# VH-VL binders against a6qqv9r220to316: the designs that were tried, part 2

Target 1, 97 residues: a6qqv9r220to316
Amino acid sequence: DCRICAFLLRKKRFGQWAKQLTVIKEDQLLCYKSSKDRQPHLRLALDVCSVIYVPKDSRHKRHELRFAQGATEVLVLALQSREQAEEWLKVIREVSK

## First folded at step 10 (VH-VL)

Design g4
Fold by ESMFold2, look of step 10:
Structure g4 (fold): chain C 97 residues (1-97), chain A 118 residues (1-118), chain B 107 residues (1-107)
Amino acid sequence: as target 1 above (97 residues)
Amino acid sequence: QVQLVESGGGVVQPGRSLRLSCTASGFTFSNYYMHWVRQAPAKGLEWVATISYDGSETQYADSVKGRFTFSRDNSQDTLYLQLNSLRPEDTAVYYCARDDYWGYFDYWGQGTMVTVSS
Amino acid sequence: AIRMTQSPSSFSASTGDRVTITCRASQGISSYVAWYQQKSGKAPKFLIYAAKELQSGVPSRFSGSGSGTDFTLTINSLQSEDFATYYCQQYWSYPLTFGQGTRVEIT
């Protein structure tokens, strides 16, 4: 049913993170606190967001996808690898256009 | 440099209690999930318990649920594991381990031995 | 709970050998596998996350592969310091679980 899903880290306040089941279904990104939850803690319409990939390197601890609505950052996800980040970015771009 | 040091192990009779501690240094303790992982003599590794970075959430292996309590004091960079109603099968080296949120253990202490014997 | 099954349980090898250790999950876990090295009487040492990503400071002779249920740790040219027990571990879901270990012994 979903286009892609994985447990990713969702950025919280003060540089902390939460591991959440993250799903792209249709053109929506959904985050669930656990696989047992029926309702998402976050729903994001991908067609109204811009997304950039910030790779892990000597200056950045994590591979990140950063989502913005206008000038406002609304979501930061961390991924385990460049390969995973590029796979997710591809899906996001496909459903946004 | 990251350091984790466990203490509080010992030899106790079945049904008794112990309190394990783990002191952390060399990293921002309040930014990490922490775990206890144990290893019975000549056996493999078994995950025991997890605590979230702020201590608000815990998870336990079924074998210890209801008997063990995991807590943390972020002001002292210290973990505690209260081991109640100990059984011979709880005999193991107990490691504390650091987790960068994903569920794998990037740094481990040297372990503390718990022996439960009549 | 997700069962992790390693094979072989043990084997003897010489320096310079290519060593392959496999790990099978009882259900799909994507690439949510870590690998650890443990020498007798010591704590485990973290090697690999995300099935194939080497931790900083791990020699390039170590590599990991796999996705879904089948995972492999390879040591391309075994060194004297590599004789140890190796564990896989899944972190897809709680409870977190390890394989039973694979002991790599010097012949």
Scores: ipSAE 0.814, ipTM 0.937, lowest interface PAE 0.8, mean pLDDT 93
Fold by ESMFold2, fold request of step 11:
Structure g4 (fold): chain C 97 residues (1-97), chain A 118 residues (1-118), chain B 107 residues (1-107)
Amino acid sequence: as target 1 above (97 residues)
Amino acid sequence: QVQLVESGGGVVQPGRSLRLSCTASGFTFSNYYMHWVRQAPAKGLEWVATISYDGSETQYADSVKGRFTFSRDNSQDTLYLQLNSLRPEDTAVYYCARDDYWGYFDYWGQGTMVTVSS
Amino acid sequence: AIRMTQSPSSFSASTGDRVTITCRASQGISSYVAWYQQKSGKAPKFLIYAAKELQSGVPSRFSGSGSGTDFTLTINSLQSEDFATYYCQQYWSYPLTFGQGTRVEIT
């Protein structure tokens, strides 16, 4: 029932991360603490977010997708590769139309 | 430079206990998941246990669950593995390993040997 | 638990050879595979994550590929320091599991 899913890192405070099952279903991005949970701990409506891709390079340790609602950053996800990041970005842009 | 140094291995009889330690340096210890991975003589690698960056969550291989306890002291950049009710099949080199949240091990210690025999 | 099966268990090769090692997962694990090199008497050394991403400082003669259940590690033009045992490891789900290892020996 989902458009795409993977275990991604969700940024927490103080430079920490959490590996979470991350799913795009319909126009929402959902994060689950455990693959067994029925209820996500985070829901994000993609139609009211802007998203940018910050690639890994000499200055950035990780491939990141950064989500904002207005001027407020609401979510940062880390991905394992440029290929994965581009795949996710494509899906996000498709469902935001 | 990232360094991980294990200690506390030795030779013990079945049913006895040991406590392993791992001292970390060269990185922000409280930002990383840490693991124990063991290797029996002339055998492959076996994941043993995981601890979250703040110590709030642990996971164990079924073979050690209920007998081993993993903890960390972030004020001293040190890991502990309490090995209780040791069995001959626990005989192995025990490595501590660093995990950048994903579940793979980017740095390993030199290992400490645990031998369980009569 | 996800079983990782490596092939072959061992083989002999010469400096300059192309070496291919395979790893098969008992279920789909996307690209959540890492590879390690271990020389006798030493700790494992991390080589590859995400099936094909080389860790910094790993020579470019190493490459990885695969997705789903079938993965390969390739060493192009084997060097004398590459004679070792190689392990794959899945990190899709707990328990984390390794392949049984592949020993690359001098002919």
Scores: ipSAE 0.842, ipTM 0.938, lowest interface PAE 0.6, mean pLDDT 93
Fold by OpenDDE, fold request of step 11:
Structure g4 (fold): chain C 97 residues (1-97), chain A 118 residues (1-118), chain B 107 residues (1-107)
Amino acid sequence: as target 1 above (97 residues)
Amino acid sequence: QVQLVESGGGVVQPGRSLRLSCTASGFTFSNYYMHWVRQAPAKGLEWVATISYDGSETQYADSVKGRFTFSRDNSQDTLYLQLNSLRPEDTAVYYCARDDYWGYFDYWGQGTMVTVSS
Amino acid sequence: AIRMTQSPSSFSASTGDRVTITCRASQGISSYVAWYQQKSGKAPKFLIYAAKELQSGVPSRFSGSGSGTDFTLTINSLQSEDFATYYCQQYWSYPLTFGQGTRVEIT
């Protein structure tokens, strides 16, 4: 029932990250603290978000997808690879139409 | 330069206790989950325990639950593993290791040897 | 717990050889697999994460592949410094688990 799911890192304060089950369902991005949780602790409407991909390089330690609503960044996810980031970005763009 | 240095290993009799330490440097200690992994002589690697950023959450392998206690002092950049009710099968080199947020171990200490024998 | 079955346990090889080590997970774990190298009397060294991503500083002769349940570590052209024991590890879920290890020894 979901378009895509994986364990991703969600950016926290002070440069920390949290590994979380992340799911795109319909036009929403959902984050779960545990795979056993029935309810996500974070819901993000993708149709009102702009998303940019920031690749891993000399300045960035991780591949990131950054979500913004207007001028405000509301979520940063880190992925394990470029391929994974591109896959997620593709899905996000498809459901945001 | 990430560095992890274990200490506190030694030879003890079964049923006794031992406390291991791991001193970290070269990174923001409180921003990382940390682990203990052990290796019995001529055997493979075995995950022992994990501790969260501030030590509020810990996880243990079934083989050590109720006997080992993992803690940390972020003000001293130090990990502690309290080994209670030691058994011969606890004999191993104990490594502290850093978690790069995913659950793998990107940096390891040199290890400290714990020998439990009568 | 997720079991990581690693094979073979040991084998002999020569410098220049192409060597392959396999790790099979007891359930699907996507790409959440890491590989380590351990030389005798030393701590393990982190080599690969996400099944195929090389850690910085690791020679390009090392490569990883696989997804789901079957994973492979390959050394394209074995060098003298590569004789060691290798371990796979899953980080899909706790408890974190390792394969039994594969000792690559010199012929």
Scores: ipSAE 0.920, ipTM 0.965, lowest interface PAE 0.5, mean pLDDT 96
Fold by OpenDDE, fold request of step 11:
Structure g4 (fold): chain C 97 residues (1-97), chain A 118 residues (1-118), chain B 107 residues (1-107)
Amino acid sequence: as target 1 above (97 residues)
Amino acid sequence: QVQLVESGGGVVQPGRSLRLSCTASGFTFSNYYMHWVRQAPAKGLEWVATISYDGSETQYADSVKGRFTFSRDNSQDTLYLQLNSLRPEDTAVYYCARDDYWGYFDYWGQGTMVTVSS
Amino acid sequence: AIRMTQSPSSFSASTGDRVTITCRASQGISSYVAWYQQKSGKAPKFLIYAAKELQSGVPSRFSGSGSGTDFTLTINSLQSEDFATYYCQQYWSYPLTFGQGTRVEIT
């Protein structure tokens, strides 16, 4: 079962973003290019990731969750609101325990 | 300052063609999906078409599929909408609009009027 | 296509009034709704995204609410410059669709 799902923006190269169905299932974060896709194109093991919330402000255009494995940033997601970001962060922290 | 400027509108007879342009400035053009949205006189807003970053993907409203072609020239920061087989119901102000990645339109041009009448 | 049913189509109000416009989606679309303001002869202006997030520069008297299928735009204390037509729009899926608009007229 899915813990949480939503369309989020995934950071791409050159400052672009991709709107993708994002799902947390068990302890994994899954990204789908389309809601019709049966297989995610991205899987991230949350138990080995650190996650930082970067709120939207004068310096940041979007609310972001940044995922890192060690010192390497492996994923950046943008969310629509602070509330959504906090909700996702909460779930991420819960499944990462 | 983000600016979008449409041009190419005019009066044409049914069945004719018209090519609209939209020139963008004030942002990295190639980093954004772009849209055309139209508004018939005294009517509401209707999404017409969407184009991806490099123009490799396009989507069209059913009402214009097969007749309209959306393209872009990122080297010129310009959008194009080729309007073929025009119908009276295509009469509208045509706006180009920027997509801030979610599917809403954060910036709009002032529009260009297309009138199709016999 | 997802239908956005906006209500009312038009109404009259006075400056200082509290104004409420509603939009109902034909299916659940979470919070993926935007609102626009359009003044006569002008292009639409982006007001709200994510159902309740104000775009930068939009006065705080504007607010949005709702999730799922029912959404509301509220103008607290209508100002003279607020008389216009307002549109909701869903960006849950393609085709992108708008409500039919609500014209807010001066009494």
Scores: ipSAE 0.920, ipTM 0.965, lowest interface PAE 0.5, mean pLDDT 96
Fold by ESMFold2, fold request of step 11:
Structure g4 (fold): chain C 97 residues (1-97), chain A 118 residues (1-118), chain B 107 residues (1-107)
Amino acid sequence: as target 1 above (97 residues)
Amino acid sequence: QVQLVESGGGVVQPGRSLRLSCTASGFTFSNYYMHWVRQAPAKGLEWVATISYDGSETQYADSVKGRFTFSRDNSQDTLYLQLNSLRPEDTAVYYCARDDYWGYFDYWGQGTMVTVSS
Amino acid sequence: AIRMTQSPSSFSASTGDRVTITCRASQGISSYVAWYQQKSGKAPKFLIYAAKELQSGVPSRFSGSGSGTDFTLTINSLQSEDFATYYCQQYWSYPLTFGQGTRVEIT
């Protein structure tokens, strides 16, 4: 019932992150603190967000997807690889059409 | 530059306690999950315990739950593992290991030996 | 708990050989596998994360592959410093678990 799911890192304060089960279901991105929770603690409608991919390189420690509503950054996710990031981008872009 | 140094191992009788320490340097300690992983003589690796970057969450292997307590002091860049009610089966080299949130161990200390025998 | 089973448990090899070590998970874990090298009397050394991503400073003769339940570590031209024990480790869910190890010995 989901289009894609993985444990990704959600950005917090002071260079800290939280590993969370992250799923895309229908047109929404959902983050769960535990895989057993029935309710997500974050729900983001993808059709009103823009997303950019910032790849890991000599200046960036992590592969990141950065989500914005207008000029406001609302979510940053870290992924393990370029391939995973590209896979997630493809799904996000398909949902946002 | 990243350095992890374990200490506090020794030879002890069953039922006794030990307190292991791990001192960290060369990175922002409060941004990392930390773990203890042990290895019995001539055996494989066994994950023992995890502590979150702020110490608010811990996880333990079933073999040590209720006997071991993991804590951290981010003001001293130091980890502690309290080993209570030690058994011969706890005999191992104990490593502290760094985790960049994902659950794998990118840096390891050289370990401290704990021997539990009559 | 997720069991990680390595194969073979040990084998002998010569420098220049292509070495393949297999790791199988008892359930699907996507690509949440790391590999470590451990030389006798030393701490483990981190090699690979995400099944195939090489850590910085690891020689290019090392590679990883797999997804789901079946994973492989390959050394494509064994060097004298590569004789060691290798461990896979899953990080999909707690408890974190290692394979039993594969010892690569000199013939």
Scores: ipSAE 0.844, ipTM 0.938, lowest interface PAE 0.6, mean pLDDT 93

Design g4
Fold by OpenDDE, look of step 10:
Structure g4 (fold): chain C 97 residues (1-97), chain A 118 residues (1-118), chain B 107 residues (1-107)
Amino acid sequence: as target 1 above (97 residues)
Amino acid sequence: QVQLVESGGGVVQPGRSLRLSCTASGFTFSNYYMHWVRQAPAKGLEWVATISYDGSETQYADSVKGRFTFSRDNSQDTLYLQLNSLRPEDTAVYYCARDDYWGYFDYWGQGTMVTVSS
Amino acid sequence: AIRMTQSPSSFSASTGDRVTITCRASQGISSYVAWYQQKSGKAPKFLIYAAKELQSGVPSRFSGSGSGTDFTLTINSLQSEDFATYYCQQYWSYPLTFGQGTRVEIT
């Protein structure tokens, strides 16, 4: 069962973003290129990641969740709203415990 | 500031071709998906086509698929829409618009009018 | 394709009025809805995204609400410059689709 799913933006190189179907299932975050894809192109174990929320403000154009493994940032997702970001953050924290 | 300027509109007969251009400025052009949206006289807005960052991927409305070709030249910050096999129902103001990555259009050009009539 | 059914098609209002425009999606699209304002002879102007998030520079009298299939654009106190046509648009999936538009006319 899926804990949460939505289309989110995944940060790419050179300041680009990709709209991805993003799903949290069990303790993993999965990204799909399209809703029709059966296999995710990105799979991230959340239990070994630290996640921080960076809110949209005068300095940040988007609400972001930034995932790190140790000192290495491995994923940056952008959300459409603060509420959405908080919802995702909550789920992430729950499955990471 | 973000600017989009369309050109190339005109009056053509059915079956003819026309090429529209859109010149962008004020942002990193290659970092954005771009769109064409059209509006027939006294009608609503209709999405026409989308193009990816480097032009490697395009999507078209069913109404124009096979007839229109969307391309871009990132070295010139310019979009192109090749309109082939034009029909009267293609008559519209054609807008180029920027995608803020989600699929909505945060910036629009002022449009260029295409009239297809016998 | 996801149909966006917008209503009403047009109506008359006065300055100071509370104006409500609705848009119904043919399927659930969460909050992936944008709203635009278009004045006569002009290009559309981006107003709202994510159903309720105001674009920078848009007056606070504009607001959006809704999730799933039913969405609303509200102008709390209509100003003279607000007489225009408004469009909803879904960006849940391709093809991208607009509502038919709502023309807000002056009484």
Scores: ipSAE 0.893, ipTM 0.959, lowest interface PAE 0.5, mean pLDDT 96

## First folded at step 16 (VH-VL)

Design p4
Fold by ESMFold2, look of step 17:
Structure p4 (fold): chain C 97 residues (1-97), chain A 118 residues (1-118), chain B 107 residues (1-107)
Amino acid sequence: as target 1 above (97 residues)
Amino acid sequence: QVQLVESGGGVVQPGRSLRLSCTASGFTFSNYYMHWVRQAPAKGLEWVATISYDGDEKQYADSVKGRFTFSRDNSQDTLYLQLNSLRPEDTAVYYCARDDYWGFFDYWGQGTMVTVSS
Amino acid sequence: AIRMTQSPSSFSASTGDRVTITCRASQGISSYVAWYQQKSGKAPKFLIYAAKELQSGVPSRFSGSGSGTDFTLTINSLQSEDFATYYCQQYWSYPLTFGQGTRVEIT
């Protein structure tokens, strides 16, 4: 069923964020507004994306995973810690093969 | 230099109303969730209400639903909490608090006291 | 609603002591716990998020740990300014809830 899940922040148009239940199920990343919703707000096929990790530091406010399809950034997620970001990145890379 | 300053507290009789305000400075107010948290004298902390950065989403503790209304004015960097049908158990210091979307409170005001007594 | 149970309710300690405060959630909340310090007559001060991530400017003698349901705040060498009441708070789901507080007093 679910390989990993957590409440993460999903970046919106103008640098604002939404806290969403984010899950990886099979090869898809899904974002839900609440744990009770049956339909995700976002579905993203991970095998079509590249992902980079931008760590929080003196210049960056947040730990981010940035997803791109080609040259187009399609999703930015914020995570609470380097440990959480590395955990998620590991799972994403496993399902993208 | 983040500052949050609450005002509008006072002593009122049960059944009356008050309007609390919180003025923010030192940060981009429209990028943050804001909350009210209260503390009865010599008691612990109780979350009261949440408002999203644009005011479109709100959450209330069950103890205040239907009586309290939370709003924000992002052009004036100000929060409002309308307290209707006040009860003695609403007696508390009311804090406004800033939330960077996660649900925890990284900055707090110094609070405004609401006393509901006959 | 997720209940947060702190222990102990209070205790006395001396400067230099290692102080441990525990917080238990009524259901799994991953690491979605924050800790606050409150001195008498003042607003709470934010210390820790994500169970173990120290806010900038918080002294390194403070640490947090835990995941799931059991969480701990530790002060490794208590200083005179650390006498206060400490609260845990879950932010996994609404309603947001606090523990009842732990008062750390001077011997």
Scores: ipSAE 0.838, ipTM 0.939, lowest interface PAE 0.6, mean pLDDT 93
Fold by OpenDDE, look of step 17:
Order: structure tokens, then C-alpha cells, then sequence
Structure p4 (fold): chain C 97 residues (1-97), chain A 118 residues (1-118), chain B 107 residues (1-107)
């Protein structure tokens, strides 16, 4: 039923990250604290978000997807690889149409 | 430069207790989950315990549950592993290791040897 | 617990050889596998994460592959400093678990 799912890191305060089950269903991105949780603790409507990919490089330690609503950044996710980031970007673009 | 330095190892008899320490430097200690991993002589690696940023969440291997207690002092950049009711099978080099958020161990200490023998 | 079955337990090789170590998970774990190198009397060294991502500073002759249940560490053109024991590790779920290790010895 979901388009894509994986454990990703969600950026927290003070430079911390949280490993969370992340799912895209329909046009929403859902984050679960645990794979056993029935309800997501975060819902994001992708159709009203802009997403940019920031690749891992000398300045960035992780591959990131940054989500914004207007001028406000609302979510930063980190992925393990460029390929994974590209997969997520593809799905996000498809469901945001 | 990330550094992890274990201490507190030694030789003890079965049933006794020992407290291990791990001092961290070169990174923001409180921003990382930390682990203990042990290795018995001429054996493989075994995950022992995990502790969250503030120590509010802890996980233990079944082999040590109820006997080992993991804690941390973020003001001192130090981990602690209290080893109670020690058994000969607990004999191992104990490593502290940093978690780069995913659940793998990107940095390791050089380990401290714990020997449990009669 | 997820078992990581690593093979072989040990083997002999020569410098210049292409060596392959395999690790099989008892269930599907996507690409949540790391690899470590451990030399005698030393702590493990982190090599690979996400099954195929090379840690910074690790020589390019090391590579990882696999997804789901079957994973492989490959050393293309073994060097003298590569003789060591290698371990796979899953970080899909707790408890975190390692393979039994593979000792790469000099022929």
C-alpha cells in the first residue's frame, strides 16, 4: 500500500538524529518512531512541500532530503546513499504532481 | 579526532562485580548513542548493550540482561558498564563504540580485558 | 534475533588475489549491513555501511554488495595489510548481531 519505506534519520535538535521508519503513502510522508507503532508521529503533506537533495560531500556528512513549506524548513531526512536519495526523490516528485 | 578509551578491566572470580568506564573525546558526546561490544578470547564480536543520548533508553543482549547495567555521564563524556554476577563466559575484551545513528559502530576504543575465573 | 551466517570461517590467500566473503541474514534486512576489519590484538575497524558504502579513508579495493539476505565483501587485489579477520553486522533491528567472522590468512 505504501509507495516506499525505509529507516531514515530525522534531524532533531542540537545536531541529533533519530532513526525512524519513514513511509510515503498516497501524497503523504509518514514517520514512525517504531516499526510497531500503528500511528505515525509525523505527517507531512508532500503536495505543499518543496524538497531539495543535498548530497554527502566534504561539508555534509550525510545525504539529506530537506522539506520546506514556503520559506520554512519543516523536515530534514538523512539517507544512507545517493541511490536511496534518488529513489525517494523520484517517488516524492511523482506523488506531488 | 574521535577517541574512546576503556578502563576498569581486570581479573575477578565468578559472582563478583566489576565496573568498566569509557571516556570519549573529539566529538559531542551527548549527540550519540553509545554501545558496548565484547569479544571472548579467539572468538567473534558480540553486541552487549546500547544507551541513548541521555541514557533514558537502554538495550541489552539477552546474555547480560539483569546482570549488566549501562549508564552514561554526559557532563564527563563517560560511559559506564556495571558488570554484576559475573560468569566465566563473560570473559572478554570489552569495547565501547560510537553509533553513527544507524546502528553500526563507526568508532571503537581499544578495549579493556575482563577475565572471570575461579 | 537476526542471525548473520558468515562464510567461510577462514581461508588462505596470496597478495594480489581477489577474495570474497559472504554473509547471509536469517531474514530480509534490506541493506542495513556493515563490515569491519580486525587485525590481531587490535580493535575492529569500520569499513562499509549500507552494504556497499565505503567508509572514508578505506581503500577502494574494498567493496560491498548485496541486499535482502545475501551480502558480500570483496577485496580486489589483496594487499599484505589486508590479512585480518572480517565481520559483517546487521543493524536492521535489535539485538544487533555479527557474523561469526572470516579469517583471511597468508598462503
Amino acid sequence: as target 1 above (97 residues)
Amino acid sequence: QVQLVESGGGVVQPGRSLRLSCTASGFTFSNYYMHWVRQAPAKGLEWVATISYDGDEKQYADSVKGRFTFSRDNSQDTLYLQLNSLRPEDTAVYYCARDDYWGFFDYWGQGTMVTVSS
Amino acid sequence: AIRMTQSPSSFSASTGDRVTITCRASQGISSYVAWYQQKSGKAPKFLIYAAKELQSGVPSRFSGSGSGTDFTLTINSLQSEDFATYYCQQYWSYPLTFGQGTRVEIT
Scores: ipSAE 0.836, ipTM 0.947, lowest interface PAE 0.6, mean pLDDT 95

